VH-VL binders against Nuclear transport factor 2 (nutf2). Designs and how they scored, part 3

Target 1, 127 residues: Nuclear transport factor 2 (nutf2), of Dictyostelium discoideum (Social amoeba) (q86hw7)
Amino acid sequence: MQSVDPQVVGVGKQFVEHYYGIFDSNRAGLTQIYQQQTTLTWEGKFLSGADAIVKHIVELPFQQTNRKINSIDCQQTYQPGIMITVTGTLIIDGEAKNQLKFVQVFNLASNNGSFLLINDFFRLVLD

## First folded at step 4 (VH-VL)

Design v20 (from u08 with heavy chain S100T; framework fv_dalutrafusp)
Fold by ESMFold2-Fast, scan of step 4:
Structure v20 (fold): chain C 127 residues (1-127), chain A 120 residues (1-120), chain B 107 residues (1-107)
Amino acid sequence: as target 1 above (127 residues)
Amino acid sequence: EVQLVQSGAEVKKPGESLKISCKASGYSFTSYWINWVRQMPGKGLEWMGRIYPGDSDTNYAGKFKDQVTISADKSISTAYLQWSSLKASDTAMYYCARHTYDSSGYFDYWGQGTLVTVSS
Amino acid sequence: DIQMTQSPSSLSASVGDRVTITCRASQDIRNYLNWYQQKPGKAPKLLIYDASNLETGVPSRFSGSGSGTDFTFTISSLQPEDIATYYCQQYKNLPYTFGQGTKVEIK
């Protein structure tokens, strides 16, 4: 019966692929995705603004991440925008034995024909 | 291409020892768990245990902990399942299978199986 | 140990039929459940992982759903090559445990 607009799903999936492409190759490149208005909750730690967020991500105590995305679910938000929920697995520095499950939620706001990342939640899922 | 190739069928008597193998190729052997699964004739699948070849860490299902030993040799990319003293109740098909540690937990590649028959 | 129970133990259906099998866990396993297909004389093959994700190269007629304790596996249009025994498997806790299997045959 009812389904999410395919264009919304397409945009959300493209954003996720773009974001992790940058994160898993060159985390410093995320400076273009995070804006002054963006907030991030990383493992329960609240951060606000591009500078604080990118500093936190760049200083995470590992060199490389690889991931397998298990799901990307999208919905239109009440104000024009897209809520995206991602689940997957994460390999840190080639350590497949300690592969980690994660969930990440992005809220994108519509901004003059493009999208601005407003909210970002990341958490490892251990149980 | 990822492959797990198991040793050939075995016919043994009760009390004999046995070691069967699972040779991996096409991927980093030390980076993936190898699991052993038993299937008794006409029965379902039973997980026996696993090994992480990178450091030889092992986990066993309780009923198999005192029955078998799981080991691996990194130099030849081979995992092993060993019995010190076989019983008739060990008659089964034994499969090895690869998966990543607990984060996905699915067995994406399986060996072809080794049939072990234990009879007098 | 977490016990996995499948229903039915066996079924016979016609080509083109929708086939549904269920799997019940003795405790909450979230979505930590996989489905495997075992054809006669062959090793098992992964079809579905994490309750609902289709493994690469697996036909779209196979699907999975559910979370917690109750799970469903569906073949939307049964084909002759689908004759097999199907197993669910939980990986929430060690030891990993399988359901007893559901044998699917063609009438």
Scores: ipSAE 0.000, ipTM 0.546, lowest interface PAE 13.6, mean pLDDT 88

Design v21 (from u08 with heavy chain Y101W; framework fv_dalutrafusp)
Fold by ESMFold2-Fast, scan of step 4:
Structure v21 (fold): chain C 127 residues (1-127), chain A 120 residues (1-120), chain B 107 residues (1-107)
Amino acid sequence: as target 1 above (127 residues)
Amino acid sequence: EVQLVQSGAEVKKPGESLKISCKASGYSFTSYWINWVRQMPGKGLEWMGRIYPGDSDTNYAGKFKDQVTISADKSISTAYLQWSSLKASDTAMYYCARHSWDSSGYFDYWGQGTLVTVSS
Amino acid sequence: DIQMTQSPSSLSASVGDRVTITCRASQDIRNYLNWYQQKPGKAPKLLIYDASNLETGVPSRFSGSGSGTDFTFTISSLQPEDIATYYCQQYKNLPYTFGQGTKVEIK
């Protein structure tokens, strides 16, 4: 059977680990990941540009997120880059009774041997 | 390491303009809201407004929207609070304060305060 | 605007006493409430965030509890250095609003 290039999968997983490491410890540090050309749709709200995106994320009304990643799936995009789909569960501020399911999609564009985050979609999956 | 340092005390007359400052150091200035809080002599704390230095977005409490202007200069990591025409009722201690590092909502670092006295 | 009302406005207690201050919000703010200490001539200092979490470096004699509209702040054993005015603050909605303050003095 067919499989995704292991190098593509490796880059995608490394990016996801890096991103959530920053998000779950110091959200303001995401300024280095989000660029002026990045766009984010967060729960249906469209945001463009690093400053607007980081402002939104820093202002989220919770202190601590604990997450369990259920899957990280990667594919090479038509224009050079990687599409990453993440599913998992969140516990917000220790509310273990109300585990929230989420999906997040990242599009990384290839840029002279490195990758830049171009598109980001986040949504809670309600039962 | 994180510090907010405010400008010194001011003594002004009614009708004069004034701009006070809050200089930030030890963190990414463009990634955190800076809030301004007023405390009139012998009174409690009043939130005036805030600015996000990364894009200069502002929010004001309704009472202060037409009284003051909040601004920031990213190149020198400094936020400002400005009056075009001071009134005696502006006599107060003014504090700047930063939101917490991992979400908005609590003020984890405060400036030392700037006392503004407006009298004839 | 959400109104925050503290009780009492002032109190006097002896060293070692348990001191309780109450804060009431005019509408449900969940746990989006902080407590600050302001000593005479100084800027306020964060003690408790999100209703019940103790800020790093703050003595364990300080605690907070409550959710929704009713909140309490407690000093389990009052010390001389605790002479200050204490403020609650909501951050559920803009504008952020503070209680009027509770002045704590030692007898």
Scores: ipSAE 0.000, ipTM 0.523, lowest interface PAE 15.1, mean pLDDT 86

Design v22 (from u08 with heavy chain Y101F; framework fv_dalutrafusp)
Fold by ESMFold2-Fast, scan of step 4:
Structure v22 (fold): chain C 127 residues (1-127), chain A 120 residues (1-120), chain B 107 residues (1-107)
Amino acid sequence: as target 1 above (127 residues)
Amino acid sequence: EVQLVQSGAEVKKPGESLKISCKASGYSFTSYWINWVRQMPGKGLEWMGRIYPGDSDTNYAGKFKDQVTISADKSISTAYLQWSSLKASDTAMYYCARHSFDSSGYFDYWGQGTLVTVSS
Amino acid sequence: DIQMTQSPSSLSASVGDRVTITCRASQDIRNYLNWYQQKPGKAPKLLIYDASNLETGVPSRFSGSGSGTDFTFTISSLQPEDIATYYCQQYKNLPYTFGQGTKVEIK
């Protein structure tokens, strides 16, 4: 029986809580998380760099998101870092009738005792 | 209270230009797509295209791509549908409608419609 | 473009009857289908979204079912105020496309 390093799991969960805390309260604050080297694939659209990514996210056609996280799964990457897979549900602009399932994948690279977001993939999961 | 209010009926001759409007109120105009839908007399509904007012991104149905221009003015929360040169075949009721977010395609609020009649 | 075909094109039924309309997509659209009601001289009104979800304020006699390519819209007990044309609409792909409509009349 093998298990993922608890430190890796702890960091991954902390990152997810921090990221969605910002996203669901003030999307413009994500400027602090996205770096020049970050790439995002959002519903199949590829974007590169903090400015382009944050612009895309703040211009998304909704004002408020509420979410429930269903799972956070972490693994250590080949290069020092963490791969995080998140599943959950979200409500857009308070419309409970429009609850949506999503999946999001983050790749964090280790950097001088902290982590940088390098890759980000987001999709709604539609039945 | 969300409302989409469209401009009044138009009677035009072939070859004339026309711009009709859809004024939004009661929500963040720049955060929702506005769609235009045509209904020819006695016929069904046809999706023409849409605009996201936040950045003026547009999508058109192929049939309408070279026929009309969709635009928006954020300062007055108004979307527009424009013809440079009308044809008799443009005679129809035109509706604007929004959907609640980008990944959804159902139209939760509709304007009352603008009747456009093109005849010589 | 995804083609939406409704049947029948028109029907006549009595008050209290169960009315069924079908909609067929030319491609798999999963559950990305909506139903609208349009009364004469009025804008369309959303009744059912995502194939089977009843819009708020819409009477429970209206229902939808289906997935993939075959969809059904049902009025369990037809009322006089239900006389209208009904349209299905897919939103799986742009351009959004509507069925040709089904006109519901009272005998």
Scores: ipSAE 0.005, ipTM 0.527, lowest interface PAE 16.2, mean pLDDT 87

Design v23 (from u08 with heavy chain S103T; framework fv_dalutrafusp)
Fold by ESMFold2-Fast, scan of step 4:
Structure v23 (fold): chain C 127 residues (1-127), chain A 120 residues (1-120), chain B 107 residues (1-107)
Amino acid sequence: as target 1 above (127 residues)
Amino acid sequence: EVQLVQSGAEVKKPGESLKISCKASGYSFTSYWINWVRQMPGKGLEWMGRIYPGDSDTNYAGKFKDQVTISADKSISTAYLQWSSLKASDTAMYYCARHSYDTSGYFDYWGQGTLVTVSS
Amino acid sequence: DIQMTQSPSSLSASVGDRVTITCRASQDIRNYLNWYQQKPGKAPKLLIYDASNLETGVPSRFSGSGSGTDFTFTISSLQPEDIATYYCQQYKNLPYTFGQGTKVEIK
């Protein structure tokens, strides 16, 4: 049976845990993850660079998010790196009766023994 | 074990008031919507409305919003469906059913039904 | 309101037959569709949720498919205990609406 390299899966899951840990507790701390070369498409809005991205995320019109991750799928890219697809549900500002589904895609590039976030796509699934 | 237990059958006359109940057990009552569904004799299912017991927020189907009141009492984990003045056309089986949140919408547990008969 | 139309309104089949029921929505509901079984004198029971997911404890002979406006419910090998009326239900928009029901009888 073919499977994705467990090391690739491990890195991807570790990244996702770290990212949402910061996002759901202190969004301003995402400055440590977003770099000058990172791009984000958030609900169709394109943003480039750490400052613009973090400003956008910090200014989102909600104070707290709680999430349940439904899946984390990883694949190795030909340019050495990892593509990660996440699905899950969100509760915004304690509104449990209005749970929202989301999808998020991350592209990590290998960089001298570590990984750098290059691309980030987020969308709520309202349909 | 999750259960929804409804009150017993009612036989009423036109113009009388009525309040039927749906008692929940085995789960967090305030975390699930309770829906009311009507089934007239020999007919299909009609969604009447729902309540979220945590904050008493309600939604009604248009044809029922002026005919019935849906309420809940968190202290006894019970939802209610009430008429101020019954009509013969209210003769039907009434079911309660839960669903987990607004985005899911499937009714995983149902009450056994309350038969309401309205005749002169 | 979203209208749900089932076809056929009733059918008779033999034990072991493949039974297919269709449900059409008046507008796109994605996969926000459930199927329920109601046996005579009983409350409805959820069989399929989100168009194609089998509820826990429901026999594998029941299945659902479709998205958008056209949906199908199938019983792969009809059993005597499957005599019931089957309903589709959309939950994309309030008010929630049901199809008129399909009555399944044994020949």
Scores: ipSAE 0.000, ipTM 0.538, lowest interface PAE 13.7, mean pLDDT 87

Design v24 (from u08 with heavy chain S103Y; framework fv_dalutrafusp)
Fold by ESMFold2-Fast, scan of step 4:
Structure v24 (fold): chain C 127 residues (1-127), chain A 120 residues (1-120), chain B 107 residues (1-107)
Amino acid sequence: as target 1 above (127 residues)
Amino acid sequence: EVQLVQSGAEVKKPGESLKISCKASGYSFTSYWINWVRQMPGKGLEWMGRIYPGDSDTNYAGKFKDQVTISADKSISTAYLQWSSLKASDTAMYYCARHSYDYSGYFDYWGQGTLVTVSS
Amino acid sequence: DIQMTQSPSSLSASVGDRVTITCRASQDIRNYLNWYQQKPGKAPKLLIYDASNLETGVPSRFSGSGSGTDFTFTISSLQPEDIATYYCQQYKNLPYTFGQGTKVEIK
C-alpha cells in the first residue's frame, strides 16, 4: 500500500504534542529538544544551536500561547529520519478575536534508537 | 504520580460482548499512545495494538485487527479494549501500557492487568 | 512481522551466578530493542531500553548489548528477587513484537 509507515506517523504525532506541550507551558524547557546540531528558521530568521534557538524562543514578546493543531503529516526522509509538517492556529496572551495561523516543519534524524531534531521551520501564515 | 488503573476481572461465556478499561492519571492523556498487550495463561506477551487519544488514531497487529476494537474517551482519560463476540481463546490477562516519553518504542508505565476468563 | 526468538526458553541458576539470555531478530532492527522483567503475578517492568541503556532505578547487575539481529541480556550476579520471566521486544517496525520469554528460576 501507499500509506506512510504507521510507526513513522506515531513518532511524529508524539513528538509534535510533546514539543507544543513544552512550548506552551515552559519555553525554557525546550533546551532538551534543541541540540547543538539543530537549526531553526523562525519567520525567515536563521538560528543554529540549542542556546541561540532557546534564547530566541524564550525572548519572544508574549507570555502565553494556546494552540489548536489542524494537521500533522509525516514522511520518512532519504537518510533515516522523519519529516513532519504541522498546520494549526494559535492564540497569543488570550486574545481570541483574531487567531493566528501557522505552519511548522520538523526534520527528525534517527539517533541511537531515538530521534534528534535537526531542522525546524516556523512561519505565521497570512491571509 | 503517573498511573494506569484497569477494570476488574471478568468471567464470560462464548458469544458475549465485553469492554474493559484503562484509566490514566498523572499526565496529559491525549499526548501519549496507549498500548494493549495480551498474555494467555502460561504464555508470553503479544502486542495487540495502540491508540493515540488526542485524535483516536489506532494501529493493530494483523492477528487482532478483526477481533477487537480499541477506543478512548478523552473526557475521562480512559482507553478501552472491546470484543463484540468472545471466544474461549480470548482467555488471557490483558495489560494496557503507555508509550515512552522519549519517542522510543518501550512502555514506561503499565496497568495492573485485567484477567478475562471465557468458558462455557 | 519481525520475529523475535529468545534462548534459552528457561534456565535454573544459583544465587550469585552470571545469567545470560540471547535474543535474535529475523531482520536488522539496529538497536531498537528493549528488555522487560515480569515477576510472577505482576505486570512487566522495563529494565533495558535501546539495547544497552539501563532504565533509572534498575540495579547495575542488569546489562544489555548487541545490535542488528543478535542481542544479549546479562545478570552479573543473580539475586533471589530476580526470579522472573524476561522478554525482549523490538520497536523498529509495527507491529511491536516480543520474544517468547526466558523463565529464570533459582536452584
Scores: ipSAE 0.012, ipTM 0.673, lowest interface PAE 8.6, mean pLDDT 89

Design v25 (from u08 with heavy chain S104E; framework fv_dalutrafusp)
Fold by ESMFold2-Fast, scan of step 4:
Order: C-alpha cells, then sequence, then structure tokens
Structure v25 (fold): chain C 127 residues (1-127), chain A 120 residues (1-120), chain B 107 residues (1-107)
C-alpha cells in the first residue's frame, strides 16, 4: 500500500510540537509563527493577520494550558504544502477533572524552501 | 540532542527495595510519555508501563500493575521505576524509552539500559 | 492482550542476501505496528513505524509492509552491521506488545 511521504509527516509533526511548545509556555511568542497572510478560525470566530490573531490568543481567559496529543495526521496539499490535523486533550489552569477534547487543523504553504502557516482552525469537541 | 541516561547496574537480594532512574535532556520532558521496557536475560522485550510527566498520568501492563511503581520528577527531568520488594524473577535489563510526541505511536529514543540482578 | 508472533525465531544469511521476517497479530491492528533493531549489548532502535514508514537516518535497505494481522520486514541486501535481533510491536491497544524477536546472524 501507498503512504504519505515520511518527510512530509516529519515536517508536520515538528511544526505541531514547536507550535504547542510556544502556545503552552508563552503565547505571545506565537508572533514568530503567525504572518500577515495567516487566518485563524477559533471556535467559529474568524480572524485574519498576525496582530489580530496573536492578540486574540494572548487575551484568552486563562493563564496556563497543558495538552496531550492523541494524533497528528499529515497530507501533502494540492498546492505545495502540508495539511495537518491534530487531536488531543487540553487542561486549562491545572483542572485535571475537566480535560477538554480538541481538534486543530493547520495548513502550511511552501515558501522558498520553507513553510508558512496560512490556515489555522481550532475547536473544542463537546458532548 | 535528545538523550535518556539511565542509572547504573544494581545487585540486590530478594525482598530489598530498589528505585532506578532515567534522566532526560534535549527536549520538553513534560510533553512526552516515558515508557519502561523489561528484557529478561536471553529473552525478548516486554512493555511494563508509561508515565506522562506533565501530569503524572500512568498506564501499566496488567502483569506489572502491582509489582512496580512508575513516577517522575519534572524539576530534574527524571523518570523512575521502583520495586518495594524485589524477586529473583526481576533479574533483567530495564530500558526507558521516549514515546513519539503523539500518544499513539512509537519509541523514538531509548536509554542505554539498567541491569538489575537479584540473587541470594 | 494482543499477541504478536514472529517468524522465523532465528535465521542465518550471507552478506548481500535479501532477508524477510514476518509478524502476525492475534487481532486486526490496522497499520499500528513498529519494527525495532537490537544489536548485541545495545538498546533497541526504531527502524520502521506505522507498518511501512522508514525512520529518519535509517538506511533505505530496510522496509516494512502489511496491514491488519500480517506484516513483513525486509532487509534488501544484508550487511555485517545488520546482525541483530528484530522486534515487531503493536500500539493499537494498551498494553503495547512485542513479538518474541527474530535473531539475524551472518553465515
Amino acid sequence: as target 1 above (127 residues)
Amino acid sequence: EVQLVQSGAEVKKPGESLKISCKASGYSFTSYWINWVRQMPGKGLEWMGRIYPGDSDTNYAGKFKDQVTISADKSISTAYLQWSSLKASDTAMYYCARHSYDSEGYFDYWGQGTLVTVSS
Amino acid sequence: DIQMTQSPSSLSASVGDRVTITCRASQDIRNYLNWYQQKPGKAPKLLIYDASNLETGVPSRFSGSGSGTDFTFTISSLQPEDIATYYCQQYKNLPYTFGQGTKVEIK
């Protein structure tokens, strides 16, 4: 059987680990990842551009997040790039009794031998 | 560089307690599961259990659930495997191994192993 | 628990030979299978993950295939440094389980 290029999977997983490393330690550091052309849909709210996105994330009404990643699935996109789907659980401000399931989708576009985050979708999965 | 460095060989008598260590470096210790794997002399690999250091969540193989305790100290990036009372059948090489970042995955980095010999 | 059975338990082959090892799961594990190499006196090393994906830094002579219950691991041209015991491991369900290992020796 055919499979996704291991290099594509490797890049996608490295991106996700890097992104959550920053998010869960210092959300303001996400200015390194979000660009002017990036768009984010956060719980159904659409945001465009680095400044608006980072402001939204930094102003979220909690101090600390921790997460366990269940899956990271990657595919090469039709336009050169990588689509990444992440599932996991999120702990907010140390509330282990209220672990929240989430899904997040990233679209990375190829840009001069590197990758640029273009699309970002985040949603909690509620019962 | 990612490294897992395990404590040195141990020679113990039946009934004694023991705690061996696995010190991690080169990555976010609290973001990856640490697994313990046993290999009895001349035998294959057996998964014992794992710990997520970020919240101390643990999973054990049923065979090991009441025989060992897995713990971690995130302040020094160290995971532990502990016996309250050793048996001769605990003689084995013990490996720690880092799980891939996602919880459904594989062991990408391994410690060098700790040989535990239990005899009277 | 899911039981993993490898065949053969041991084999001897010559440098340059094609070596194939099989692994069978007692129930359907999809592609949730990894292959590890353990050289004498050393810790295991990941070679193949998710049945067929080659880990970075691992030589291309190693490959894996299969899905469901039957899996194969192949060394296309055996080298002296490939003397080792090879293990399959399922991660479909906890507890994770390994095959009993296949010892590969050179004649």
Scores: ipSAE 0.338, ipTM 0.794, lowest interface PAE 3.0, mean pLDDT 90

Design v26 (from u08 with heavy chain S104Y; framework fv_dalutrafusp)
Fold by ESMFold2-Fast, scan of step 4:
Structure v26 (fold): chain C 127 residues (1-127), chain A 120 residues (1-120), chain B 107 residues (1-107)
Amino acid sequence: as target 1 above (127 residues)
Amino acid sequence: EVQLVQSGAEVKKPGESLKISCKASGYSFTSYWINWVRQMPGKGLEWMGRIYPGDSDTNYAGKFKDQVTISADKSISTAYLQWSSLKASDTAMYYCARHSYDSYGYFDYWGQGTLVTVSS
Amino acid sequence: DIQMTQSPSSLSASVGDRVTITCRASQDIRNYLNWYQQKPGKAPKLLIYDASNLETGVPSRFSGSGSGTDFTFTISSLQPEDIATYYCQQYKNLPYTFGQGTKVEIK
């Protein structure tokens, strides 16, 4: 049976864990992940470039986040890179009773032996 | 390095309470499910339940839901499995195991096991 | 609950032999199946995940195949250190369930 390359899945899962580790402990540290060429659509709001994106994330109106990851699905992109789709539940400021479902999509482009975050889409799922 | 270190062997009488532990190190404890698995002497593996330490959410196998309590203490990166009243049929090896980061995963790291013997 | 059934319950083989173990699910689990190795007195160890993917650091002589309800685990050339009980496990639905195990011994 055909399956996604395990190395691709491994890289994608490592990226997601690293990203949320930073986001949920010290959001300002995301300056290391967001670059000038990165674009983010956050709840339908388009942002371009590291400075605008990090400013937006740091200024979000909550202090603590934690999350449960439901799924991380990866595929190789047509141009060298990885598409990652994440689903999960977000816990804001310790409010465990009213957890929010989210979806996030990352597009990592291959760049000189490493990966660069090019596209980022985040949305709460509120039904 | 990821490690799960379990508490030592226990010898108990029926009716006694017991709480065994699984201490995690080398990763973000609040970001991974911890599972409990029972292995009765000479038998196979049975999944009992799991906890997500970040919010204390739990899932139990139906057989174990009213027999045990699974809990966690984030401040010391430790998960627990507890009985209010032990039975002889609780004699078994108990393993804790970390679930992979997402829910569609596998048990990538296991504790060494805690042997619980319940006899009169 | 999804029931997992392994066959055989035990087998004996010689070093260098090809060993095959099968696992059957009571309903379609797609490829949501893992294989674990448990040596005497030790905790289980993950070998194969998602039916056919080899875990990092696991020797290439181990492989898995199948989907739906029928799965196979193979050791292409049995080594002395492979003496263990092997378990399949489904993770498509809670509760997670294991097969009863297959004990592999050297003759």
Scores: ipSAE 0.284, ipTM 0.786, lowest interface PAE 4.0, mean pLDDT 90

Design v28 (from u08 with heavy chain S104D G105A; framework fv_dalutrafusp)
Fold by ESMFold2-Fast, scan of step 4:
Structure v28 (fold): chain C 127 residues (1-127), chain A 120 residues (1-120), chain B 107 residues (1-107)
Amino acid sequence: as target 1 above (127 residues)
Amino acid sequence: EVQLVQSGAEVKKPGESLKISCKASGYSFTSYWINWVRQMPGKGLEWMGRIYPGDSDTNYAGKFKDQVTISADKSISTAYLQWSSLKASDTAMYYCARHSYDSDAYFDYWGQGTLVTVSS
Amino acid sequence: DIQMTQSPSSLSASVGDRVTITCRASQDIRNYLNWYQQKPGKAPKLLIYDASNLETGVPSRFSGSGSGTDFTFTISSLQPEDIATYYCQQYKNLPYTFGQGTKVEIK
């Protein structure tokens, strides 16, 4: 059997933990993660650039979120970088009985020893 | 720095109630599942169930569903395992252990164990 | 529930020997398998996760392999401190289930 490079998996998981840590505590702090070249597709709505993306996320109509992560899967991309797929459930405003399933995909590009978030796709999975 | 510290040994009689604890430190308690594992004297490991402290979601192994209650208090980063009425067959070492995601359910940190002895 | 069966239940070997333990799942669990070491009087310790990945800080003489239903755990050169009971555990489905354990002793 073949496996993904453990270093790639480690970086991807660390990014996801960092990202949701900020999202679920202080969404405005995501300004440090989104770049000018980042694009986000949020529930089918396309957004480009850090300012537009962070504004959209900060203005979402709920106060707090928490997550249960089901899976984090990583692959190395064609050019240096990491593709990350996350599945899990969202708990909105403390309503544990109304958990929402989600999928999120991140594409990180390697940049001078660090990683930049280039692509972000988020969707709730509904019955 | 990550630690799970369990309550001390218990000696009980059949029919008594008991609640043992597992206190977490050094990580985000609400972001990891806490699992309870039983080991009867001289026997192997049995998974009893788990709790996600962030929302108190629980899963039990069928054998333990009606025998124990798993709960957590996120304000003090503590998970609990409780019996309403102990039996001699509950004599065992009980471990708590954490894991992150379902896709990565590796028990990387364990508590030291709580020995429960139930005898007449 | 997925049943996990280990072979052998116990073994005795000499220091420096290659020790092999097998674990079989009653249904396909892909690579969703962990191996734990439990020394007398101690809590279990994770050695191998995701069938073949060595946990940080664990000596390289320990290794795991396999996928699907058949898995192998190997100690390439048995040391005195390796005297312990070893458990496999599947996490493909709830409830999580452990093998019965393999006790490793020195001759």
Scores: ipSAE 0.322, ipTM 0.813, lowest interface PAE 3.7, mean pLDDT 92

Design v29 (from u08 with heavy chain Y106W; framework fv_dalutrafusp)
Fold by ESMFold2-Fast, scan of step 4:
Structure v29 (fold): chain C 127 residues (1-127), chain A 120 residues (1-120), chain B 107 residues (1-107)
Amino acid sequence: as target 1 above (127 residues)
Amino acid sequence: EVQLVQSGAEVKKPGESLKISCKASGYSFTSYWINWVRQMPGKGLEWMGRIYPGDSDTNYAGKFKDQVTISADKSISTAYLQWSSLKASDTAMYYCARHSYDSSGWFDYWGQGTLVTVSS
Amino acid sequence: DIQMTQSPSSLSASVGDRVTITCRASQDIRNYLNWYQQKPGKAPKLLIYDASNLETGVPSRFSGSGSGTDFTFTISSLQPEDIATYYCQQYKNLPYTFGQGTKVEIK
């Protein structure tokens, strides 16, 4: 019936494109996205704060990632902000034979006319 | 640039053997699946099978598993489609195609096709 | 095997017309469907991937929609250069399967 505000969808999609652009080119650059208030659950492991999160991501045991985004769904949160759910497929180190499916959820909070990443959940989908 | 270049047209008689090729360039040949697709004259596209050149793993459509052999030679970045004994019903255009670098099952790079005619 | 049923088998339309082609899968394939364009004497060209995503360099008049078993491909304003046969293809399960194709012609 009711559709999500097109501006909310636009912001969410732009964030996702920006995030994966950095992740898939230079993971260390994610320091510009993760802040001290951010929390990440990565495959069930809870991490808090930019330093711990970026260290974890940079130390992941692969060099190159290529991904295909299958869906980006956005909703406005109860407190001002955007919840984003992403599904997609990931190729690690050029191994196209065994592509991996993933789901990732981002919660962006409104902050003085911009958005701050507050929550991040990532999980590979086990077949 | 990514390219798939196929061997030239073939005219054969029933019972003859044939091996056609698909030479890859511009990417890591051993990291992507190569697919073979048949198109009979005036008909649609049929997926025949695929090979992963890194370990020579293959998958065939059931219709083709006993009719053709798919192979690859890593040293020259070339995939092959081979018949031991051709039939008139094998007359078709044959395409090779790879998976897109960002996904499985998208054929974003195709060879130009090899026309195989089996008659007489 | 998953059967892909494409309709219509052929159509004739005028330049500027909206053209719609449908594709139906015999089983749920989610969004794992591609659309290809094939001009006479040429290899197929990927237009739409994953049901609704436009391939780089493909004109915006082409679009795709649908999920599960029912899919549509649309040309919003038919151009002379769009005369071709169009194919859907599922990649949810092996073997990969194509629809039978829809031939698009100018009246």
Scores: ipSAE 0.000, ipTM 0.540, lowest interface PAE 14.4, mean pLDDT 87

